# Designs tried in a protein design chat: miniprotein binders against a2bj90. Part 8

Target 1, 235 residues: a2bj90
Amino acid sequence: MSRSARRKTSALNTVLRVVEVFASIQGEGPFTGTYSVFVRLAGCNLRCPFCDTRYAWSLEAGKPLGVEELVEEIARYEPSLVVITGGEPLLQRHPLNSLVEGLESLGLRVQLETNGILPAPARDEQLWRVYHVVSPKDVPVRVPGAKLHPSWVDYARATGRAWFKFLVANEQHVREVAEYVAKLGIPRSRVYIMPLTPEKLDMKELLELHSRIASLAVKWRLNFSPRLHLLVQLP

## First folded at step 3 (miniprotein)

Design cX5
Fold by OpenDDE base, second read of step 4:
Structure cX5 (fold): chain B 235 residues (1-235), chain A 95 residues (1-95)
Amino acid sequence: as target 1 above (235 residues)
Amino acid sequence: SEVEELKKLAEEYLRKGDAEEAVYILYLVAEIALEKGDLELAIEYLEKAAEIAQRANLRMLEALVYSLLAAVYVELGDKEKAEEYRRKAEEIREG
């Protein structure tokens, strides 16, 4: 490979398409309540009907940002956690590994949010070292084209740095999650159920939904994830 | 049966005005029908789900259901209906 080809491959690995960067509180999963900088990456391999970030589905919705510039921008917020989310962040796996390397060099903790369709990180990737919240869309909501890649179960067992967050609306969904994780051999301690929130819920309805799903979490011996940002009206 | 319980649940959500949840449950019933190889029953529930989604202006759910209908009609060998529902789904996604 010519010196020119190596330089071109290096340049492609240094730019991310980013929709937005903002500071907030992590509202979901094992890091709920953590002061976080959110990096929302553009592009998704799904079109979930319940998606609250539809504006991130197209790669064109993101601006090209250099990894170094993005690391500096994130660092200015002095975050307790960097949350990489979007559509599907792993669509930008190569520059994302470079971003993680930069953030870790500053001693920043990183958590990735993924739909789990794409393979889990390999041992030689910088992504191997970070935390992952996998949100399967095949169970119980059965989004077309969604299938959890089996490597996420292996990654969870090998590292202890993965959790699985499932959207649920009722007890039947919770049962399906319980059966699914049992079949895959995912420990219940790594499983979160989260309310599937319809569009246009008022605050009362939102609280009632949270209460119902939390009660089901206790009944089925699963962890509960709130949608805390919706409850406290943060981004 | 599991399917009968899910149908009752969908009806309860419809009575409560929760069209979105009713659509998800009917979609689930259709998926169970597909797993059993009952393509006709799957189509029936998906068409019902699409109708409810349309009435409730749940455009993305409507598109989802249309996409699945297209896939089922491909399995049935009905290329015309498959393409019709594919177009309907695309119109919602591009609009």
Scores: ipSAE 0.000, ipTM 0.220, lowest interface PAE 11.2, mean pLDDT 89
Fold by ESMFold2-Fast, scan of step 3:
Structure cX5 (fold): chain B 235 residues (1-235), chain A 95 residues (1-95)
Amino acid sequence: as target 1 above (235 residues)
Amino acid sequence: SEVEELKKLAEEYLRKGDAEEAVYILYLVAEIALEKGDLELAIEYLEKAAEIAQRANLRMLEALVYSLLAAVYVELGDKEKAEEYRRKAEEIREG
């Protein structure tokens, strides 16, 4: 089935199921430190054991919001970055393309966070033109049902607008990530490793974990992503 | 194969009482079938997903499945079926 056919159906559906919209600082990935508005979409196709947003797993958790209404709400925050996350945002691909079109028409910068199981954007989608942080769940510990769609590697090479972010707890995890990205041909410059943070760490433990993973990033010549919002106690 | 692995995983979640996850997995199987150009197989999995979502009263997820069914029927050239599924999805979302 063509991407064009899916895009045409988005004209018939301009409603997104939204869990929450809030302003914060992007704490992760290539845009760490940026004043952002977060749009958490409902629904997820995975049941990750370390998921912090289990309340967003169900589409039923989302409130219906029209694309036009959501664009206006986002614009009122005057953000430097709009972060669309979830759940898995690409489950709502057709109205998501309409949202991205509206946001780009206002000159707003958009970043999508995705598990990468569904295909990367096609050239004729609005999503082709925005930034993507892909969090594969195939490695270092595979989540059942998770497999990175190979089109994400092609998209990253073609556009320079995708990065790959991996949760890691120790050096063995980093080694497995390094082998994975080498086999897929993902450049190290587009790879971030990020601390896998258990729910009940105190602040000293959280800082020590960040320090350890950052040191491994230097050793393995990969980029490091903090979880800055956790360190500064923001949402 | 990936499809066989996902089918077994969907059955496992159904046995554990997680109908919602089973529907998401079947939706993913349908997406994989569509990428391979197997429209008939995609319809088969989406119809199963819709039935499970309906029985579990997962209305928004049922609407998502109907929306993809409508898109698949557009690709097949079956305008009547495409309109039927689009209407079903719209009715759920609006009422």
Scores: ipSAE 0.272, ipTM 0.672, lowest interface PAE 4.0, mean pLDDT 86

Design cX7
Fold by OpenDDE base, second read of step 4:
Structure cX7 (fold): chain B 235 residues (1-235), chain A 95 residues (1-95)
Amino acid sequence: as target 1 above (235 residues)
Amino acid sequence: SEVEELKKLAEEYLRKGDAEDAVWILYAVALIALRKGDLELAIEYLEKAAEIAQRANLRELEAYVYELLALVYIQLGDKEKAEEYRRKAEEIREG
């Protein structure tokens, strides 16, 4: 490899395209209620019709930030958790591994949110060490091009650091999730169902939807994820 | 290797006329390449996937492949190609 190729690969491994960095409460999944810094990365391989962060779909919507600068920015918030989200964070996998290394060196806990289309971390990646909430888009919502990569099931079994969060609107969706996770051999203790919220629900409708889906979670013996941030009106 | 097995499988599906499955396999190879940091290899397989999808009139899958191509080209610093593939994906979805 020429010195020029090494410099280009080095530069690509040290810069992230970031849409926003903000502090809030984690509203979803196993870390619900945790004071968190959210790092929203730019670019997504999907175009989900129900996406609430459409502004992050383009990689160009993000500003280039150095990993070191981003670590320092995150650390200033004194977070209990760093949540890496976006469009699809794993599209920036290489600089993301460098970010994780920096954050872990400061003793910060990291949780990744991913659509599960890209392969799970390998054992030699820094990403192997962090928590992952995988949000499949193939079941039950059937987003075109969405398919859970099978390596996430293997990663979950090997590490215990992955959870699967499914968007559901009704009992039929919950049934499809139950069948899907049984087929894949995903332990039910690692499965969350979360309300699929259409745009423009009022607070009453949002609460009623949460109540219905939570009741279905109990009936089907699955974990329930709220959208807590929507309920408490935080980012 | 996993990659070589998947390539052979894609070629088999193409020979059988199973274009959709072939495209998905090539897409999977590209995703493995991306995991390894081989952006050039990822592009090669995605471009091949897109070509097959186009020939088979798999419009939704073609658009999906173009979107990932656009993202990979931006990472390579090729903004012109990134924008070209973005437009191609949009044209399929608006049509």
Scores: ipSAE 0.183, ipTM 0.601, lowest interface PAE 2.6, mean pLDDT 90
Fold by ESMFold2-Fast, scan of step 3:
Structure cX7 (fold): chain B 235 residues (1-235), chain A 95 residues (1-95)
Amino acid sequence: as target 1 above (235 residues)
Amino acid sequence: SEVEELKKLAEEYLRKGDAEDAVWILYAVALIALRKGDLELAIEYLEKAAEIAQRANLRELEAYVYELLALVYIQLGDKEKAEEYRRKAEEIREG
């Protein structure tokens, strides 16, 4: 396929494929409770059975937006935090570095959410300087082929800007997480366990699940991440 | 299609000299194919990913690609091929 037959195929560092941009409260991880703008990028390299954002799986689900246009849209919300999520945002790594540069130039705090299959940022990337919440899918949820890239552990040690967030349903899952992070040398202070929420829990069931997982976090000396947006019924 | 778009993205990264990102994108395509039950397509993209990783001397990525190839061949019931790729990944890690 020639370039002349397919216009617009080469904008790797100028255009992002964006599913949605919206304001909400960060419901998960180390910045829980923060007024945030969410930028959901299209495309994902996994098909997790528990995924609640299946509409973002296809790269075709995203509309092409210029980096400058996207920065201006985000800035209008005046957020305390910009959460870049997806899909898997690192599939669009090169234009993502340009987005981060634009956001940092405005003094905006940026958090990236990633499955950690693709390598961590290099020191010469704009992404090196922002916060990362890495959600491994190899343990305990056992998505086939979803192996965490080892560079994320080195990045976390070097920068102090990465945390590891694990979906857990029961104590056996927490045990597997504890063994996994010990083997990789990830400090417990950088580990969050978060409830794996099945479809169609009522509010009582959702709160009970949060309570159980939080109690396990205390028992195992790990951090707890709620899914606060689900509890307060925000997007 | 999403597979076609990701393949083009991998080709763009490869043209820019970013073999590492190209390999990861092709690995992602294989995961998508595997979840859709297209095991032959998954193998095709993983073989391409392995070739690029080997040429660029990205040994750890080459091992990850071989590990996924082994899993795909287990799904196909081809025990001999699965063991072959498992051994290739182990040889990289040991040697």
Scores: ipSAE 0.014, ipTM 0.349, lowest interface PAE 7.9, mean pLDDT 82

Design cX8
Fold by ESMFold2-Fast, scan of step 3:
Structure cX8 (fold): chain B 235 residues (1-235), chain A 95 residues (1-95)
Amino acid sequence: as target 1 above (235 residues)
Amino acid sequence: SEVEELKKLAEEYLRKGDAERAVLILYEVAVIALEKGDLELAIEYLEKAAEIAQRANLRQLEAIVYFLLAEVYYDLGDKEKAEEYRRKAEEIREG
């Protein structure tokens, strides 16, 4: 090390395993309709039967990419929002905080998509300052072993930067979500229900499913998330 | 192989004091084994994951691992072990 060099971090703090980077429209959650760059990180701690991105499950599915290189690639798209998704992005927590720091230095808005099994950000993490959409898998379409980490509820209350998004197929699922969020003290204003979309739906079936779930959102006084990218046939 | 590379990554995280990531990677190895029909290999990695989670006091991850162990033992026909792990997972969730 030279006397002019800043202290170096380990390789694990500066390299992310990235499956893909692409520009699209955010189709889901509170930022639906926003021009976004999607960064899909490799690795997942669950194997959901309804998962659309099974190709990202393995950490080895991702290409090693330096944080600085990734920030430069993202910046070239000039996005209104950077969506960090996966797999489960918090599996790569240390380099993810470095990525967020780089993106924030450029004034970019960042949203993380997470299953919420790993703890919410601590106050000294860069991740504390960005938006989070948490998709619990312990209700209503239960994935065995999955449980929301309770720190996500505290984080949502403390920051106002977390929302909870649930995949639902019918009214019984919505009832289970309502009971779950009430029990955990999650404000209904922070809750989205989203259609659970089977892989083989035609456009008419997809629209009918969206209509049914949207009607249930009104009935149960919850927010509705479409899957807009599916409706407009974007990635 | 994918499994061998994930094992090395889990060991590296454990050496660096990141027990949480080590547990999650071992859980991933177990799930891959289950998808290939290798229940014995899945149990081996889930038991390793559970041990690390228990030592590091990662109670929520410990419960997640125990629920999957219960399912795998049930599929093997070991109902006694399945019920034991289900009970351990439920105790963590309730307490």
Scores: ipSAE 0.006, ipTM 0.219, lowest interface PAE 9.8, mean pLDDT 80

Design cY1
Fold by ESMFold2-Fast, scan of step 3:
Structure cY1 (fold): chain B 235 residues (1-235), chain A 95 residues (1-95)
Amino acid sequence: as target 1 above (235 residues)
Amino acid sequence: SEVEELKALAELYLRKGDAETAVKILYKVAEIALEKGDLELAILYLLEAAFIAQEANLRELEARVYELLARVYEALGDKEEAEIYRRLAERIREG
């Protein structure tokens, strides 16, 4: 193989379009409260009306960063968890597998946040070995194009490394989520409901919404995810 | 499905280091999706193709992918997004 062709292949596996890298507390999902570094990748395959990261929708929103450079940047924070989010991180699947390999080599715990439209990891991917929080957008709010890929349910059963997190505003939404996960055979222990937070809630309204959704989680025997960073005013 | 088979084929070519063939296959998948009215799937595959083409410095294919993205967004009724992709393609071609 020519040197030029090998370099082109290497570049596909070693460069990511990155919007931002920052330290914060994981505010959502099964690792809520964990000191984390967030890596927001550019590009998304959805245009959700309630999206709070619209600035990441375009691939051009991200700057090219080498995987090795990004691993070094992340390591400098000494995080308990690396959260890879976006847009949709799986749009950059090949260099993302290389990033995960580098992070695992340092003993770092990795969590991917994904909308679940693209297929779950195959056994030969580095992504197979990390944690996944899947946020389906086909229920209850029904975003166009957002159908969950069925391989995510199989991946969750095979590995125990996936959870499903749903945005809900009221009890009818929780009922729809309960019916959806029962239909797909997703165990309730792997399901989180999280408040669907409109952009312009004040702190009192935000806390009241959290309280209401948490009470519904107890009633319906589902896990509750806060949006803790919003409550404590962290990014 | 034909789409699933072609997507798996694109991943195989990408793993072999043939980014050009992977982009061409994803472009074909997007054309099939557009013909079937699966506009969101077309956008998904074209965004993947655009990223691969850009990172592999396949500028002519990148421009072609952006041109098809513009047409898909026109079909979706999103004229603003269509214009952005049209301008990206023109920028590459004006070199």
Scores: ipSAE 0.000, ipTM 0.178, lowest interface PAE 12.3, mean pLDDT 82

Design cY2
Fold by ESMFold2-Fast, scan of step 3:
Structure cY2 (fold): chain B 235 residues (1-235), chain A 95 residues (1-95)
Amino acid sequence: as target 1 above (235 residues)
Amino acid sequence: SEVELLKKLAEYYLRKGDAETAVKILYKVAEIALEKGDLDLAIWYLELAAAIAQRANLRELEARVYELLARVYEALGDKEEAELYRRLAEYIREG
């Protein structure tokens, strides 16, 4: 389907179920420190034990918003980056492609956060052209049913627009991540390890955990992602 | 073979822009592959069918594809993956 035909089709089905829209600083991944608007879409295909956003699991948690209305709301913040997250945003793939098209038409940079279970974008999707941070849940602590779709590795190689981010608590977890990415042929340059933060850490404990995981990133020659928003007390 | 003919037919309908018919045909190919014990082939065609159904916003067909994918993973002995696809079918239908 041509881009023009896709635009017309998207206009007929232009509703997303949205949990929240807010401005903050991207605290994680390759764009850490960027002034961003976060768009949390409803629905998730996983039930992770360590999930901080359980309120977004149900599609019914989201308010139905038209794509055009949502684009206008996002644009009012004048963000350097639009972060589309969830739940799992790819569960709303069709209207999500319409949202991306609208945001790109305004010159806005878009990043998708995904668990990578659903297939990576095809070349004829608007999603092909945006940045993706994939958070596999099949390593190091496997979430039942959380298998990374193999198309994400191919997408990363083809586009250079995907990175893989893993939650780790200790060196054994880092070792398992290193073995996993080597087996799948994911370049270390596209891999981030990030602290798995237990709910009740105080600021000193949080900083010490960040220091330990960052040291492991250096040792294992992987990239480090902080959880900067937690350190500076932003949402 | 019947599988080869159905595959060509699915490609034809996909090129014509009839995603619904293409998904239904790929689903049939996967059913035949599962019956013959060709689990890798069944998974490949179901993943393709799921991607097409999702892009075309064919929610009921997408859910049915995930249900068959769950059955294939169950036959493979992967109970965790099977349960994931069963839940995914439920989420698609809820929307």
Scores: ipSAE 0.000, ipTM 0.182, lowest interface PAE 15.2, mean pLDDT 81

Design cY4
Fold by ESMFold2-Fast, scan of step 3:
Order: structure tokens, then C-alpha cells, then sequence
Structure cY4 (fold): chain B 235 residues (1-235), chain A 95 residues (1-95)
């Protein structure tokens, strides 16, 4: 097969629409504090009112990048963790599997951030073998169109490679999260609560909110996720 | 190709805010891909269609998309994934 024909026939598995690639510290979830490269993919299937990355909502926001070129760019940063985020990265599932394969071949640890609306990985996907932080948007404050796909609970149970991260503003939200995860059978050890941060908070207000939500995590015996990058003013 | 033309048309309708038409077009693209034996491509388009249907609260179309996804995964020999999508469609159609 010619090189040109091979490129055309594999485009869906070899090209991703990418908004940005940058080095930072992972500020959230189970890998908080890790030197990471963030790969933000274009497109999202939600319009969350507290979204920090509205610029990534459109697929048109992303530039087409080949998987091999992207793997090489990521490798140049020498990261301890590759964070694939978006928008919703599972919208580009097939070329994402190719990206993950390339990153795994280099021994790099990969974490996906997903809203969990699309199904969890199947056993024959490269995505089955990497870490997932699922951020449901159907609780405590429902986002229109948000519904956690049931397969994520099965995936978490089967692999131990998924955690569930919830945005909370007060104790009533934490109670609703606790009830939600109990009904789904999600262990507390797999659950993170994270401050729901309005855009206009100053540093004192951010720290006070973090302290309050962290105290609730202790009280309810759940894990706490900061938004560390906001506190240290990193992207 | 017909597939490429329909894909561009679906994108145009989605940008215009007509999610229902976009889902129907993507479903048709998946059917064509399935007829040509490109099961992986069919899954890609159906997963996109499911997402758009969920976002637009088009429950009947969402159920139809899951039903086709179950058939495609059955054809791939992935009985576990086929069963998951059948249950999702069933839940929507129950009531």
C-alpha cells in the first residue's frame, strides 16, 4: 500500500484535534502534585456553567495533529504523567487509542479526564489499560444532558483504574454525592470531592473554600481533590 | 465518497444546532460502514451519534443508536460490550 493511501485510510486512528499541549503540575485527583504534560483535545458533549475550558467546547477549536508527531512532542517534555483532557477526549476515541499505544510504548503513565457520558473502554482497547478520572455532571448540580454511563462502574470494579471526582460547594452537595455513590456501589476509596470554584474568587476565598471542602471530606470519609494549579497560579 | 459527504453534512447540521438531523445522518454513515465491513468506523460514528443524542435529550434516537452499537459489537465478537449496549437501549425503551 502506498504511503499516501495508508495515511488516508488510517486518518481516523492517526489524527487528533488538539487545542493545546503544555507542561504543568497535575492539580487535581489521585495524581495531584505530579509533573505532567496536558494534552487538551477539542470538542465537548456538555456546556457546564462552571467550565474552566469553554475554549475547547468546539471541535473546530482543535488543530489536526498526527499521533506520531504528538507522541514525539509529549516525549520532549520528559513527563512523569501524561494527562489527556478536553473537552471530552472520548469523542476522539479511536485515534486516542492509537495515542495511548504510542505513549505506553515509551513507558509513560497516562491519565484520562472524562465526564463519563460516553461508555467506558472495552477490554480490547488500549484505553482499558490506563487510568481514568471520571467527573460525573449528573450530581450534585445536574448539567442538562449529563448522565453517567453505567459501564464506568463496571470498569472501575473490573480494573481498579477509575476514580470518580465530584464538584461540591457545600455539605448538602457532599451528602448527595455520598448517596449517589452508595446507590451505584462505588467504594469511598474511589471517590474524590473537589471545590466548585466560581471564576471570581480571590486567593483568600479560594483557600477558605478549599479548607471547608477538605474538612467535609474528612467528616464524610471521602478523598479530597484540591485545585492546586489555581492556588499556585499555574495553567 | 458518500461517507465523507454525509460526515461533512452531519457536522454542518450540528454547527447549525440541528442535533436530531446530525444524529440521523451519523446513524446512516454507520450503516454504510457496517455494510462495507468497517466495524471500527461504524463504532466511531455511532459513539458520536450517541453523545449528540444524549446532549440533545433525544431518547428514542439514543436507544436506536445503542441498538445498532450492540449489533456491531456482536459482529466483532465482543459479547460483553454488546450486552451493555442492549441494556442501555432497554432502559430507555422501558418507559
Amino acid sequence: as target 1 above (235 residues)
Amino acid sequence: SEVEELKLLAEAYLRKGDAETAVKILYKVAEIALEKGDLRLAILYLELAAWIAQEANLRELEARVYELLARVYEALGDKEKAELYRRFAEDIREG
Scores: ipSAE 0.000, ipTM 0.178, lowest interface PAE 15.4, mean pLDDT 80

Design cY5
Fold by ESMFold2-Fast, scan of step 3:
Structure cY5 (fold): chain B 235 residues (1-235), chain A 95 residues (1-95)
Amino acid sequence: as target 1 above (235 residues)
Amino acid sequence: SEVEELKELAEEYLLKGDAETAVKILYKVAEIALEKGDLMLAILYLSAAAVIAQEANLRELEARVYELLARVYEALGDKEYAELYRRLAEEIREG
């Protein structure tokens, strides 16, 4: 990254509230199996049934880190993919665009995990150029107050850089997902179903659940996402 | 700060099962954030308040939260999302 670009980012006092940075294997979605660095940002605009209350909404859960400092920390891992996740990363949109600019200047591939409630990137944002895995919370989980912003469907069609990932426990959930994506005009090729895993499944139960949801993906002609990190016991 | 104290108080009331008081406190935090021009923080607290209000079936508070979310999105220049939250509030008030 150029020193001039880094200096400008620093001069803007651009900071992100970061919970943790760690290396692992991407266990989910279209990049499953990729050596990745995970950047968990603080704050969330939803409180999902499986989230702790503080984690779901508090920005103060994160340590303030400058974009330049965070780019340097991420680069030391030499990752094949940078996964920006957390509660809801788009709550920190302005500094997030600066982070993406810094990471792309180093040739690093970036994937954002988002609930899709906030609008998709505009063409003049750095975020327009990176990959997005959108996890709608209005179906089948039906988190109150959640609604996918319609711009995400347009973004996916225009760029080919967004996929939609849904947590499912049974065939009725898959049916609801199929109806939802048909209604919104989301191509099945952009849709992943993933096992909804309770915290205390043993390995046999976890494998059986993966097998059942994968079979449903075949039956309904949708893509399947494992939760590979759970199967191989990684963070 | 006042915002930090109010957030801790909201969490305390949530843990005690008093969702109504928690929503009212989060709404007040969002008003303070909006007054200070921190639109991102206002959206964060109002979104949490909306989820809590709907889970607890607090429809009047849910409508008020959506009304303030609409105003915050107007301030951000997101007219489409502002209109969405106005409609959600109207739907509650009509039904």
Scores: ipSAE 0.006, ipTM 0.226, lowest interface PAE 10.5, mean pLDDT 80

Design cY7
Fold by ESMFold2-Fast, scan of step 3:
Structure cY7 (fold): chain B 235 residues (1-235), chain A 95 residues (1-95)
Amino acid sequence: as target 1 above (235 residues)
Amino acid sequence: SEVEELKWLAEEYLEKGDAETAVKILYKVAEIALEKGDLELAIYYLELAAIIAQQANLRELEARVYELLARVYEALGDKEDAEAYRRAAELIREG
């Protein structure tokens, strides 16, 4: 390979479009309650009507940051977990693999949040080694154009490093999720249901919704994810 | 700029449910990015275009997107990825 080709590869692998970096508590999924640094990447391949982070939809919403600079910034927080979210982080797959390599070299645990439309990591990617929380938008509140890539089911079974998280508002939604995961062969142990929170809820309504969805998780033998950051009023 | 204008148009058409036009616009954005040597931007918009085309069952457009992805990966020096995308385009057309 020529030096020019290597330079182009290096350049592609060294810059990420980043919307924000901040410390908080992971409020969702299998690592709920963990002191985390959140890295929100720009760009998204969906336009979800219930999206809380519409400001991250455009790639231009992100500032270009070098991978090495971003690793150093993250490390200053001394996090127990690095949560890479967005938008859709896998749209910046190549520099994301470089970021993961840098974070792994420091012994940092990494979790990626993805809509699962793009393929799961291959064995030769650094992303193969990190945790993934996949949020399919096929069901129950269907987003037009959303379809889970089938490789995520194989990745979850092969590695034990992927979980599937679904937004639900009622028992009919849970039924639809149960049918969906059974049809795709997703193990129930890898499935989380999480309250679909409308934009405006008071604290009592938020707690009542959490209680109802948690009860449904028990009834349907699925895992429950809170939205803990909303309950404790953190970012 | 022309690229910024095209990005807004792609978003408008996607919001209206016109996936075919959105994919064509994103493909054009990627072509411009590739011509300027911005391989990162080209890959980003082509991956987005491929997903939209696949979900809308726009097979010929999906194949065209994968062909351009193969060219971008070739420019990047990733021969294996380039060949994989060329094969993907062929398989999509064969049905």
Scores: ipSAE 0.000, ipTM 0.231, lowest interface PAE 14.0, mean pLDDT 81

Design dD1
Fold by ESMFold2-Fast, scan of step 3:
Structure dD1 (fold): chain B 235 residues (1-235), chain A 84 residues (1-84)
Amino acid sequence: as target 1 above (235 residues)
Amino acid sequence: GDPEELIKRARETIAEAQELLIEVIERAEKLGDPRLEELALRVLQLLFEALKAFEEGDLDKVEELVKRALELIREAKELLEKSE
């Protein structure tokens, strides 16, 4: 393809299928407690049995929004952080890079949440410059088709802009995570364990689960991610 | 046939189609071709419908939808081959 043909804008390169845009507090990962706007993109390449956002699995669950319109909508919230999540946002990779470019032009900080099955950003992508929280589904709860792309480990080492977040229910899960990250050469400082929350937990059970997983994080010398939004009853 | 074995095969077939879609997306990412992007989105939709049919116990519909997804994946691979 010629250089000029590669630059031809398609509707798909300027349009994202968006499920929802809302302001909240980032409840998870390295930016826990940050005033954020969440952009949930439609479509997912996995069907996790513990998925909290099954309504976002279909691309048709998302409304088509132009990148420029979406940038303007996000900017109105004046967020400290823009969290791009899904589904799997890397399924809409090309218009996502355009969105990131628009957000960066406004000085906005961007975090992507991804399952890490699709390759990490290349140096020529706008996505190379933003923060990534990778949630592998390789371990401890194996999801069919879920293999972490090895480029994510290289990206984390090269940039310091990726962390790995694992859903855990018990100490055996933490052991499996520790073995997995050691095998792949992921630094412990880049690893978060987070409570695997079943659908029917009351507030007491939710807090007890958080306490148990946090205690395991201390014991295993890993970082702990809460689900703060669940504890404080925010979306 | 054992119903549990049929369910296992349906699940494995969906997973295999998802892995092939990821392979297509990975190879296509540097091309920026909107035709490849549209094919990937269509495949994802078919695999989502296949998982819904699976949860409903309609294994015949799972087979039909996965077959259609694999046909689109083959079309995407042919476009990649011509572009590579």
Scores: ipSAE 0.005, ipTM 0.335, lowest interface PAE 10.1, mean pLDDT 80

